# Designs tried in a protein design chat: VHH binders against F-box protein At2g23160. Part 22

Target 1, 307 residues: F-box protein At2g23160, of Arabidopsis thaliana (Mouse-ear cress) (q1ks79)
Amino acid sequence: MNSSSPISIDLIAEILSRVPSKSVARFRCVSKPWASMIRRPYFTELFLTRSSPKPCILFATVADGVWSFFSLPQYPYEKSSSASVAASAKFHVKFPPNNMRIGHNSDRRYFSYGYTSGLIYLYGDSSDDRSVICNPYTGEYAILPYLQRYRKTYSFLVFEPIEKQFKILFMAYLSGDRDHKILTVGTGNMKWRTIRCSLRYEIVSEGVSINGVLYYLGETSAWDNKDYDLKYDYAIVCFDIRSEKFIFFEIERFCRLINYKGKLAVIYFEDDVNYQSCLYRKKNYVEPDAINKLNVWVLEDVEKQEW
Key: E = the ipSAE of ESMFold2; O = the ipSAE of OpenDDE; V2 = 0.75 times the mean of E and O plus 0.25 times the DockQ between their complexes.

## First folded at step 9 (VHH; framework vhh_brivekimig_d4)

Design m4 (from j6 with Y50W E100T T102D L104Q H110L; at its last look DockQ between E and O 0.32; V2 from the best seeds 0.00; counts 0 for: pae E 3.8 > 2)
Fold by ESMFold2, look of step 9:
Structure m4 (fold): chain B 307 residues (1-307), chain A 121 residues (1-121)
Amino acid sequence: as target 1 above (307 residues)
Amino acid sequence: EVQLVESGGGVVQPGGSLRLSCAASGFTFSSYSMSWVRQAPGKGPEWVSWISGYGDSTLYADSVKGRFTISRDNSKNTLYLQMNSLRPEDTALYYCAKPTWDYQGTYFDLSSQGTLVTVSS
């Protein structure tokens, strides 16, 4: 967050409190010295639960790759002071406890998360090469099976609505046929499975999951995809979470992807030529006169690519 | 196939000691934090203790602190609970618990038989 204004925090909390949340379970937490925990306070993620008349905020601090999870009753007027939050917050767990580290990075290419009641998924920009799932209230956790890493990777936590299961998708840039992996959460014998994607690209957007399909923007190159007759440098990649199949269609320019009333919409600004770098490295950057006109396209049929 | 097999329960007088064991197979044992959970007759499950994957951190319920010690041997895929100064209220079926996740969150699959601890005179 760029703003420490109480107005900004109140707006964020109000927006997030309108997202339905599952109830959470808690166990007794071991307290830690507050001064030691905030020596390098990297406040990076805000989680909100809305299952009560007084919504609670689940949040985390990270220092040297070690995450600490807290909850705080939400007030009608909130302050963003770290000292005030630390003084009133209820500590739950310190994670990861095994002398390992999960570093935070604001760029989704190097950091991924997912949250439900009792599940936080973390993939971080660290040399550990392992992803973790944990319960932030109890410290129950599992280190996911080893997976050899490639630089500039993305990892997505996705939900498959028919079988009602989560999957973790590991994507690498400029991969051969065997670089991408998928894992089904909660089967008891979690293991990575190889999936194939013939198109090569760099992932340049966050993912949007709509009705069992994960969408994201890929930056392509004709050099990397000589077997294709590519006309543009971008493609919208569609991953069917149940079948685990990829399809794509080209798009002329960089765009943002959103869920519009249960359908994928693409939007872009007329003067957003250099906005891509600012979007993924300076998340709150807006050029002073870049916002002049929005163009929106809505995908009507995923399989037929009908707009 | 994930299997957890508890053993070491029995009948003991108040103030006595027991050592529970849990043999684990079908998963990478050292990658998981592990817990002991107990269920007294007519009551719901109660968390007892927790240990990190390599055993360098532990947590205990207030009711057992100072009396119980959790440990693990990753070379033998075995979880232990040393129970000292046992009391009648410790009477329960004890389960070795591995965390599992689904759409509703974190849960323990208590499908094993457990090991019964009875503390009575």
Scores: ipSAE 0.286, ipTM 0.761, lowest interface PAE 3.8, mean pLDDT 67
Fold by OpenDDE, look of step 9:
Formats: structure tokens, C-alpha cells, sequence
Structure m4 (fold): chain B 307 residues (1-307), chain A 121 residues (1-121)
């Protein structure tokens, strides 16, 4: 029985609009109704009006596997003529707890993160290969079940908008015999489930989540005996978060994926080169020239692959 | 299924002490931070205290800081709240809270029975 607060949600909003933002963040954890209210534009407006809090940017620093979360006001401090106005960052919480470390790596195959709706997902190169979800403001967290990895792997935090669930997708390494794994957040006993995928692609982009579908660029390579070179083929990998199924769209070249007004769009320049490919392909290194032509394609129908 | 069973509540005089316990089951207890939340009669829920999975870090609401101590025994899957110097305003139903996540963000499911603490002269 959800103990219905005898206090109206409106009154609660009024009260919370007058408390520090840090307190508001904690109060989001008290109940679903409160959390919902706090997320409403109405409350945002109310809070700004009452406390005049400035929008802030959340950022994190990491040292020796320990993360520190901070917030910074988004709006520049009043034009004080003096160059020395150091923006004061507000400290929130250190994470993870003692005896746990989440290492940061510039290579996404060793470090993955996600943030959506106040939830942070962290997976790092730690001796323990642990993944964590946490609230960066309050410090509430859960360690995800251990998952054995083979070599380098990618992981995505995704949100399914119909069922309103967070899921974590673990992508197995290409040369490994292991299947992809998925975990649904919010269940009492979180468990990794196996997802079968018929095709294997090296992930060469960040994930873009649009309307319950995760998109990323995949790459395959084949040796061309004629040219004595590696030929690269690309595909857009579509993962339906709800059905947990993969669809693949072959594309002719490396491109960047973006969310364009709620649709997937691909962007590429005629001289655009995959930097990773360039690192390993000494022979075909093309120095980026001035941008001559920008190409933008918008995916109109995922199933029909209409652009 | 996640189960949280609170105990240790009762009636105490101002200045008295109580120790609350919460028995947890249905999840890997040590993998989660835990909190105490309370709801006073006629009031909304209030966050009271937080503890990390291994118990090395703790947080307290300003209203209870210096008086309450949160702890845990992971070998017993039990969360504790030592309450000292109790005040009438501490009168509330106390809930053991495991963090959960959905589209609304982080929240505590307060579906457990809780344990009632009454501070009265």
C-alpha cells in the first residue's frame, strides 16, 4: 500500500521549491509521485522562481578510479571585468564506495558510460570488471551482477519508452564465442540475459537512442586479395530495445550518427575518414582536407530502410 | 522478490534511544546502498540516512545528524539505525529503503510495513 502522503503534491511542490537543490535531489528518491512531480516543467518553473537556482551542468572528475561529481552553473557569472572569476563548482558525491574502482579509459572498449533521466551507468577497466548504476546527486547506487568479458567490449545504457524501463546492453567482442547480454534495471534480482545476434560488427561509433531504438555504426573487414588491402564494410546496427532484436542496414561508408528531430540521421563529408581505420591503414591515410560537401541523410523508415 | 522487514520501533521518552533493524532478502544486499526513510503522521516521507554497500560511507539528514547512526551487517543482510537523543519530532513510521530506478529516476519503494517510532513524554 503506497502510503499516500496526506500532503497534496502541489503543496509538496511548493515546499520543495524552497529547499536547496541538493535536498530536492534526495527527495526524488522518497517516492515515485515526488519524483514525477519534480520532473515536471511546472516544478522546474516553480523552483526557479522561488530559489532562483541557475541551471547547472553536471560533470565528473576521476582520479585513481574514484569519481567525483560536481555541478557548475550554466550561465556565466555576471561579466565581472576581472578575468579571475573562477566558477565555483558544487561537489555532490564521490563514487564508487571504498574497495571499488572504476577506471576511466579514453578507449570506449575499456570504459563505457551513460546518463539518462538522472541515472548514471559506469563500466570501467577495473580488475573486478564491475558495472554500476548510480544517482550522482544522492549517492544511491547498485552494483550490477558480474559479467565475464572477453577482451574489449561495449556497453550501452538504454531506455525503453513504452515499458519505461532502463536496460543495459553488453556487446560481446567480435572474435569471441559469447553472445550479447542485456540486463533490465529495476527488477529485484537483476540478471544478465543472453541476446543472440546473427551478425557481428565492430562498433565504431557512439550509440544513439531514438524512440526505443539504439543505433550505432558497425564495421566489418575483409581482405581483398586483388588489392592486397583490407576492405571495410559498414552497417548501421539497429537494436530495438523492447523486442531486443537487431536489424542491420548496410551503408557504403563511414558516417556519423545523430538524432535529427527524433529521427536517425547520418552525416558524412566526402573526405571524411574513419580515424581508427587510418591508424591501422598506413597506406590509405588521407589527410582531412577542407570540408567541401556535407551530406546528410535522414532515415524515414527503419523497416523499409528508406532514406 | 525483494523483501524488507523493519523492526525495533516502539514508544520512548524524549532523550531516549532506539535501535531499528531491517532484514533484507531477495537481492544482493551488499551490492546496494541503503537508506532509512521516515514518514511522520500527516507529513510526507523524509529521507533520514544513507549508507554505502560496504558501510564505509554514511550520510544523514540535518535533522538527525549527530543523533542517529546508520550501519549494516552484510553477513546478516541487515540494516541498522541507532537513534539517540530522540525528540518528539522524530515520531514517524520508519522504512528501510533500497534504491530502485525507472523512468522517473531513482526512488525508494516504501511498500514495506515499516516500524513505528513514537517519542512522547
Amino acid sequence: as target 1 above (307 residues)
Amino acid sequence: EVQLVESGGGVVQPGGSLRLSCAASGFTFSSYSMSWVRQAPGKGPEWVSWISGYGDSTLYADSVKGRFTISRDNSKNTLYLQMNSLRPEDTALYYCAKPTWDYQGTYFDLSSQGTLVTVSS
Scores: ipSAE 0.344, ipTM 0.731, lowest interface PAE 1.2, mean pLDDT 82
ESMFold2 (binder alone), look of step 9: mean pLDDT 80; pTM 0.805

Design m5 (from j2 with S30D S31D S102D; at its last look DockQ between E and O 0.01; V2 from the best seeds 0.00; counts 0 for: pae E 13.9 > 2, placed apart)
Fold by ESMFold2, look of step 9:
Structure m5 (fold): chain B 307 residues (1-307), chain A 121 residues (1-121)
Amino acid sequence: as target 1 above (307 residues)
Amino acid sequence: EVQLVESGGGVVQPGGSLRLSCAASGFTFDDYSMSWVRQAPGKGPEWVSYISGHGDSTLYADSVKGRFTISRDNSKNTLYLQMNSLRPEDTALYYCAKPTWDYLGTYFDLSSQGTLVTVSS
C-alpha cells in the first residue's frame, strides 16, 4: 500500500524532518494502513526525539492500558509505504506491569501526555488511572503520587537544566476548590507542592520550554483579574522552572509559540489577529481565507520583553 | 451545553430602530467577550460589534459606528444590540457569537438560528 492513504507514515516522516534539530514533535496518526500494521484497536501517539544529527520518530501503541514503544528511522530521501514502517520499526519496551493500568480510554481520548529530555509523562484519561514518568527506550519508570484531577486541567512535563531535574506542573482549572501543584521528580519521597498563580486565564496553547522557562498562551478576557490593569485578551505566561515563579506579559492577539534557535518566537496569521473581521467556521465545514499573511516576532529578552 | 438564542428581529422602515437580544446559557456568561455577527442574503458573514466580558470595552464595524450600540447585562446573561437609523443595507440575519479557540485560532461558531432583520420601505 503506497502513499494512497490520507495520512501515511511516509508523509509523517517527511513533515517531521522539517522540525528544528533540538525540537520535540508530537503527532497522532491514524489511518487504515496504520491500523492494519499495528492491529486494531490500538491507539498510536507519535513523538520526535532528537539526541543525534538525524531525527527519529518515536511512537506508541496502547491496548488495555498497556503501552508499547517503538522507534523508526526517518525517510528523508524517498517516501515508502506503511508496510516499510512495520518492517523497520524497532520495539523498545512494553509497560506497565500487568497489575497496573495507565491512562487509556477505549474511545482513544487522552487528557495529557508529554515528552522532554528522553522521558515521557503519561497522564491518564480519568482521575482513577495512575500517572507515570517513563523512559520509553529502557522501560524504567516512576509512579507519580496520586493527585485528584478534573477535565480541562493541564499538566506540563518540564526539565530544569541547571539542577538537572524533571518537574511536573499541574495547572488546575478554576471550576472548583483546587490549587495549582508542582512535583519535583526524584528517587525519594515525591510530594505535590502547592504553587500560586494570581493571573487567571484559559490555557489556549501547548507549552514550549526554552532554556529553563516554560511558555504558553493564556486567554484572560473571561476572568476578573482586578489586580492587573489588563488591556488585551491574551497573555504569554512564563514559568521559570528553577524558581517556580510565574511572570507574564500581555499580547494583543492569539498567537502560536515555537522554539526558534533557542528563543521564543510567536507566529500570527491575519485570520487569527483580527477579531473585528468575520473569520468564521460553520459546523462541519471550514471556509478558506482569501489571503493569509504570516507574521513572525522573536522574543530577544524575556525579562525585558524585547522583540 | 452552550446555547445562544437571538430575538428581537423584524421588519422596519428605513430610519427605524430595533433592539436585538441574545439569551445565553450553558456557560459562565461574564467570563467571555461577546460579538454580533450578521449575514446579508447571498453574502458572507460580517462582524458587527464586540463587547468585553466586563462590558467596559466596545468595538464597532465602520459600517455601523454611531448607529448601533452593544451592551450586556451579566446578571441576566443577556447580550443586546440597539440598532438606530436603520438602512436597507442592514438587512441581514443577526447572530450573537461567543468566541472559541482551537489550533486554527479564534473563531465564531454560527450554528444558531439567528434573528432576521429586514429594512424595507
Scores: ipSAE 0.000, ipTM 0.184, lowest interface PAE 13.9, mean pLDDT 65
Fold by OpenDDE, look of step 9:
Structure m5 (fold): chain B 307 residues (1-307), chain A 121 residues (1-121)
Amino acid sequence: as target 1 above (307 residues)
Amino acid sequence: EVQLVESGGGVVQPGGSLRLSCAASGFTFDDYSMSWVRQAPGKGPEWVSYISGHGDSTLYADSVKGRFTISRDNSKNTLYLQMNSLRPEDTALYYCAKPTWDYLGTYFDLSSQGTLVTVSS
């Protein structure tokens, strides 16, 4: 019996846009029409605009490959001692279960994590080199299909807001296979797909995801025989999550990428030098006088590369 | 396509026992944690129990703790729920649930038929 709710679906959307996300998630199970409505981009926008999520900080500790997830309410900041704040942390779950272990590594090439919309992605030096997605609050999880990669592997968890899909992007090592791999979460038998990229950059930043586009800083190097120096070229790599296409913006120097009010921004000091570039410089290299100038550029148009 | 087929429901007296089964297909079964969710008449869905991929970790709602036992046979792609000491308040449609994720977090697709458990004197 399709209990036709006497309430219009639009009104239901309005009501649900004002309730906690957990409640909205539960309401997906009430009816197929509700589930459909909740998945619509319109509702997502409505919910995000109206939901004042209580800011919580999610953090984790790791010991012997087992992760403990905690949350801390952001408010009220009682001027209490750092010790008292820690005491207010709420434990959620230990992960992973069983004999599975996900080791933490300080080297990003051997460890990657992401958190988006309540989903955590973990890739680490485990005995099985397996990636996992999980809910850090409940412990629900899925092990991703095994992916053999050559040497260093960077990976990103990304969310496509229109299709409402999570994807995991595995980047190929520069000296290895030229093909990146991508997996869409929630498609039954998950499979890695190959994505070809025309240009290869070493990943030298964390990824920033903004409005369905993943941004990260890439680096290439070339030896200059004339100056006996290693020259570095940089580019902002843009990955459109929906179309799964890459765009590259060349930039003149190392910079930090941030989300500034829904736009990509780059931040750098004029004296900001990449540590790696310094390693190959001549012993007699004198650092130029520090120019205390902070530069901030905001990307206004991705296609036109207008800043 | 992911398919979950629940069975084992029926009518039982208070204090009785039932064993539910769920046949899973369309995904690598042991790579996923699984859960049982139930929906009583006129109520929203309620999480009942959780089991890890290899079955070495289990969780239960307070309402069923000590009475229900979740298990799985990965060789058969089957999830089980042993229900003992059943109570009238356990009356519900029971769903086998694979975790899924969207922008709101983890959810269970309850599009399967479920299996009805009725506890009545």
Scores: ipSAE 0.501, ipTM 0.805, lowest interface PAE 0.9, mean pLDDT 83
ESMFold2 (binder alone), look of step 9: mean pLDDT 78; pTM 0.786

Design m6 (from j6 with E100S T102D Y107H H110L; at its last look DockQ between E and O 0.36; V2 from the best seeds 0.00; counts 0 for: pae E 2.6 > 2)
Fold by OpenDDE, look of step 9:
Structure m6 (fold): chain B 307 residues (1-307), chain A 121 residues (1-121)
Amino acid sequence: as target 1 above (307 residues)
Amino acid sequence: EVQLVESGGGVVQPGGSLRLSCAASGFTFSSYSMSWVRQAPGKGPEWVSYISGYGDSTLYADSVKGRFTISRDNSKNTLYLQMNSLRPEDTALYYCAKPSWDYLGTHFDLSSQGTLVTVSS
């Protein structure tokens, strides 16, 4: 029975634009017309305009491979009472279920996570190297297909805003023979697809996703026979999530990547040290009395590599 | 293609029992948590129950807690809902639900036919 709601679809859009996103998601099940309306870019814009989502911080604790997810409302907390902030945290769910464990590792090469649009991705140190996507509020989850790793690896949860799809990018180890892999979430039988990349960089930063492009800092090393030292070359790796293509921007030094007002920006101090240098204190060491200049460059055009 | 086929619905008197089944295909069934969702006439969808992939964890809405039992047989790719002590307010179309994710977050695709449960004297 197509219960033709006597309410116009426009009015329904107005109403739904004012309800929590979780409710909107459920309302997609009410009718095909509603589902269609909710999927339109117009509704997304309307929803974003009308909904003043209360900003909250999602955080998790992990013990023995079990994750506890909490949320904290972002209230202008006066610095004064750490105790009051903790008291306001809301517990949501423990994850994974009793028969599963996802270990945390401080080394990013053994543990990857991502959060976007209410979806958590966890890939970590487990006995069977399982990766999982889940709702941190309800505990609903899916185990991703097994992917064999060669040595240490990185993975990213990314969102493609045009097609409105989640993808997981699995980055093969630099010296490995294996290609990168990508999985699209929600496509029935999820399968890893191979992505070929002509250039390989060691990942030395977190990923930053901006307008359908994933950015991270890559590093390569070459032995300098003249100086009997390792020279490091850096590149910003750009991954277009929709086309699943890589672009590389060579840069002169290690830097921090950030989202600056919807654009990629790189931040570095003029005398900033390489992370390797920090570990071994061999090269690019800056004396404490050195004058440091903060540099910020904003990428204005990705295709032209204009800063 | 993901397919979910619900069965077991019918008309029952208050206090009666029904067992719903859902046959799943087109995806790795054991890799997903599953849920039952219901929609009463004139009302929005309501989450009813959750079960983990291997069935070792279950959750229930307060409205059905103690009366309904969710279970699954992964060897048969089948989800079950045992409903006891049924009440008129349990009258609804019941859907087997696989979790899905998009820009709006986690949701259930209720494109299946569902199975109708009617509790009436």
Scores: ipSAE 0.225, ipTM 0.652, lowest interface PAE 1.5, mean pLDDT 82
Fold by ESMFold2, look of step 9:
Structure m6 (fold): chain B 307 residues (1-307), chain A 121 residues (1-121)
Amino acid sequence: as target 1 above (307 residues)
Amino acid sequence: EVQLVESGGGVVQPGGSLRLSCAASGFTFSSYSMSWVRQAPGKGPEWVSYISGYGDSTLYADSVKGRFTISRDNSKNTLYLQMNSLRPEDTALYYCAKPSWDYLGTHFDLSSQGTLVTVSS
């Protein structure tokens, strides 16, 4: 079968080989080049890892709830086909083992996955699905303790670099179960602990962890936050992984968060079209000129919120 | 407190058999995949075998396939390694390993005492 993808795995590997070695990346794509290996409908997730002597790209193909993990060395692009990339990939493991079920879903509120420092986190699309942490190179895993949740919830796998601990932050949806939870991986029996964040928001971005701080974007417009005197619809939430404390600062527009050379950067498009507030804010509205005004800002001091 | 206690090692002749046991406590045993790891004198750790949490999936290093069998009894929180047709090269300190969760990306936690297997004529 012919590939119709405009972006080959070879090109993706070339782009990712230029990412700083401390960056972690999670990518999802649907790729037909892997069809010759799997011969089933599938999608591909890509991860950058530091768990080997050389930087490697970790990726997975998922078919019928079964993840197959592979790595590629980070080499210069050689202009080769996707079949050549498939032949070069080092297979590690299929997950889960027989008779274990892990759900999957394209909506992160119903299925979530995370990667940091060599560990994959998967949580299912319902409270009855198994949530696991897994070493994608060996297939070693642990099933996480049960957590009752409202299905519009979000979670993040984070790494605390001083004590070298993984944590899973579970942010409850405000109109449902209101108990936010955190779990430290690798203590005796793992137990969910309740934590507080008084700012109310819907999470609208993936998380980015930089130097022990998790950053994500919250949309605050639909929530009662009168104790905070908010002026804008968005806030960047900063979670200090070690102290487990939240701070935030407002931001005027929706943005994507990235790790740029060890600092937080935001990417957004400027709106050239003048509309009434209610029309401007309606769901799925796309401004005609937004794409042609790209802005990138880098946070210089987290405590001072300097850009 | 997580504890893994290995037992069943000893001295055997080449071609002999041993059965290792690992008693686990301080964690929900059935929620974890488990491995056996060995360390020969003066050498680094070598993965030997893996078993899934329900015991329905196993993997073996090429050096032990067909000779060693991993199993577990979740009602007793115990992991086993049946070792048959032992060779002098199998001489090592054997560890029961729970999955490792650290920044360094290590695959084994060998903080226990282990159990010594010596294969000699």
Scores: ipSAE 0.391, ipTM 0.784, lowest interface PAE 2.6, mean pLDDT 69
ESMFold2 (binder alone), look of step 9: mean pLDDT 80; pTM 0.801

## First folded at step 10 (VHH; framework vhh_brivekimig_d4)

Design p1 (from m2 with L59Y; at its last look DockQ between E and O 0.43; V2 from the best seeds 0.00; counts 0 for: pae E 3.6 > 2)
Fold by OpenDDE, look of step 10:
Structure p1 (fold): chain B 307 residues (1-307), chain A 121 residues (1-121)
Amino acid sequence: as target 1 above (307 residues)
Amino acid sequence: EVQLVESGGGVVQPGGSLRLSCAASGFTFSSYSMSWVRQAPGKGPEWVSYISGYGDSTYYADSVKGRFTISRDNSKNTLYLQMNSLRPEDTALYYCAKPTWDYRGTYFDLSSQGTLVTVSS
């Protein structure tokens, strides 16, 4: 009498894929069909997919240069239950350690950190500051090789998805060489390499990394770019992380860069002000109070510069 | 090339003590936090202890807390693990672990030989 379990084997697989591995092991003893199902590669894949760590929100507080990292479980907000599930934040680590100091600029205009794919990059705010990469959950870290820098430093932590490597782009000071520095995170002695950039610009946005390309906005008007026939004062800088090459798109106005469904999009606000511009800091700070016309353009082809 | 050479393992009775050492080369030792990881027979790797670059911060797994002490000598590029009050469940291959990062996140390359600790009566 083949006691046809009222529950389909697929449903059972789905249920079991959501239980702890130890439990799955026990469930192999329930029935031969279950044991068979659990041994199938399909179930393994399913289990791994479902056992993936619940998406957590990572957040940090910074006080006097010390970072405290916390995480909140992202519970699927079931629409229905009004019950304010008070999720308690889990503390992970304080960073840096007690005998290490990493400068933190309180000015939001200057980013002193980067985050991508679970890795934190702290590069400080002074020429003497050390750059550090760390795991915000465990406190494991590496101090990067010393790099002489101007106090106003721009740097990006990026992930190259094909080679599956982290890279750090360190921007040169504009009054000096056009050459940026790049470091590949890996085993052994990490080294800064020099990469040539043909355009001089001030970084005026956060970086957006999309499909192995880093995008950020540069202001070109304040700098000597005689070798370029520039029509506009701003350019979107496209950095191919793998090839470590730059492409530039001139744009007419200050804009915001976003990832829109896996594509670069630019957002124009009529009264949007470049608050990061050293030149425009005092004169043109108009509080964006007014809901002005929002224009969104999506980059369809990077090579053709089609929007 | 990064090299980690563990030593100090052996056979001890329950309640005994061992001191493990790890000689590190091929990287700036003091620039890295270091960890000990162990793998018992038939089990997966288990994190044991963490130490910051200058040794000012240490963390321990609950299973070894109060019994094990991690330390380092940066002048010698050496990591240590003092193990006291050893238990049979501490039997494992012990690895010195340098953190690294890739698509998997933060991970330890456990390609070194490790040092075997056996706690048995």
Scores: ipSAE 0.775, ipTM 0.923, lowest interface PAE 0.5, mean pLDDT 84
Fold by ESMFold2, look of step 10:
Structure p1 (fold): chain B 307 residues (1-307), chain A 121 residues (1-121)
Amino acid sequence: as target 1 above (307 residues)
Amino acid sequence: EVQLVESGGGVVQPGGSLRLSCAASGFTFSSYSMSWVRQAPGKGPEWVSYISGYGDSTYYADSVKGRFTISRDNSKNTLYLQMNSLRPEDTALYYCAKPTWDYRGTYFDLSSQGTLVTVSS
């Protein structure tokens, strides 16, 4: 029954693939793999469009856990009508194939994805969701080894710049004392390894990787961390991707993390609310005395915590 | 650790048939999409065919569409290519290909021996 069920679009995700034209044109075959991929019909068309000085937009539709990837030529000086834009989209691939679901929850809070250099990582928040790494242009993919997942699960695709390895960090949900997992992407049979973080928290931000360190914000108030004598409800967790070790430092309030010129910067507004408050507030709630102010802090030395 | 062993190549007349096999080990075979790639004498690698991990989606290069059929048996960790109506231009060293990823992006490691198909009369 390939089309017996109603089609429902639960999520639209847009991924921009921005490579310089010289980079795409210089996909020199240092080995056999790239030459074979260039000859595929879908890959050949993408290669030609990226050889031009104009960028392309990679976007996806997700229906019932099935991702379909498309590209659209970008013409910044001229905007086509909505009908002509939709008709111009080039289909690349859909995955996973039949009988597999990825990101089947329509609520964005309960799945995640990552993209870099032609590698997309997708995962869901339930035990029957699969996690995959995939080339969205050719459909070449691998299903990652199974892990038990909980609601509100986070995973991170990270790059270790010294050994030049991708790793996937899976953060166990803290409804129990479960170990975190890490996987090194490689040529062999990939296996999850256990890593430990003694600080307990709920992850309340996206991750930011800078110079081999993954940063994210943890909310600590709902867990027993008495050994740390914490003064605030939040901590920035720093994961050294090479050593696979965690450190942290407290931060006074909820913030957003960005990579600012190769350094971690935190951004907060005077009227920001914590993550948990946002999840449980009624729609359209605004605090009456909110004052809009942007503050930016840049971390100068991770170990000394100098800003 | 990863091993891909191709077999089933040989010399056939134009219009003949061959069935290639690829025994896989050192990885979870059913978790990967797989491809056949061929390399003719004096030429670079050319993608031939693709099959999804569960075998429910297949794709073919235009040059082989309608003549070749890719399949897999996940219980035996084996990939197959049924080649019918063979032509002299199908002469090549055939590799089964597993996708992998490193700092270069997505690629196929074609370091295996391959299996030679020669179509001549």
Scores: ipSAE 0.269, ipTM 0.766, lowest interface PAE 3.6, mean pLDDT 66
ESMFold2 (binder alone), look of step 10: mean pLDDT 82; pTM 0.809

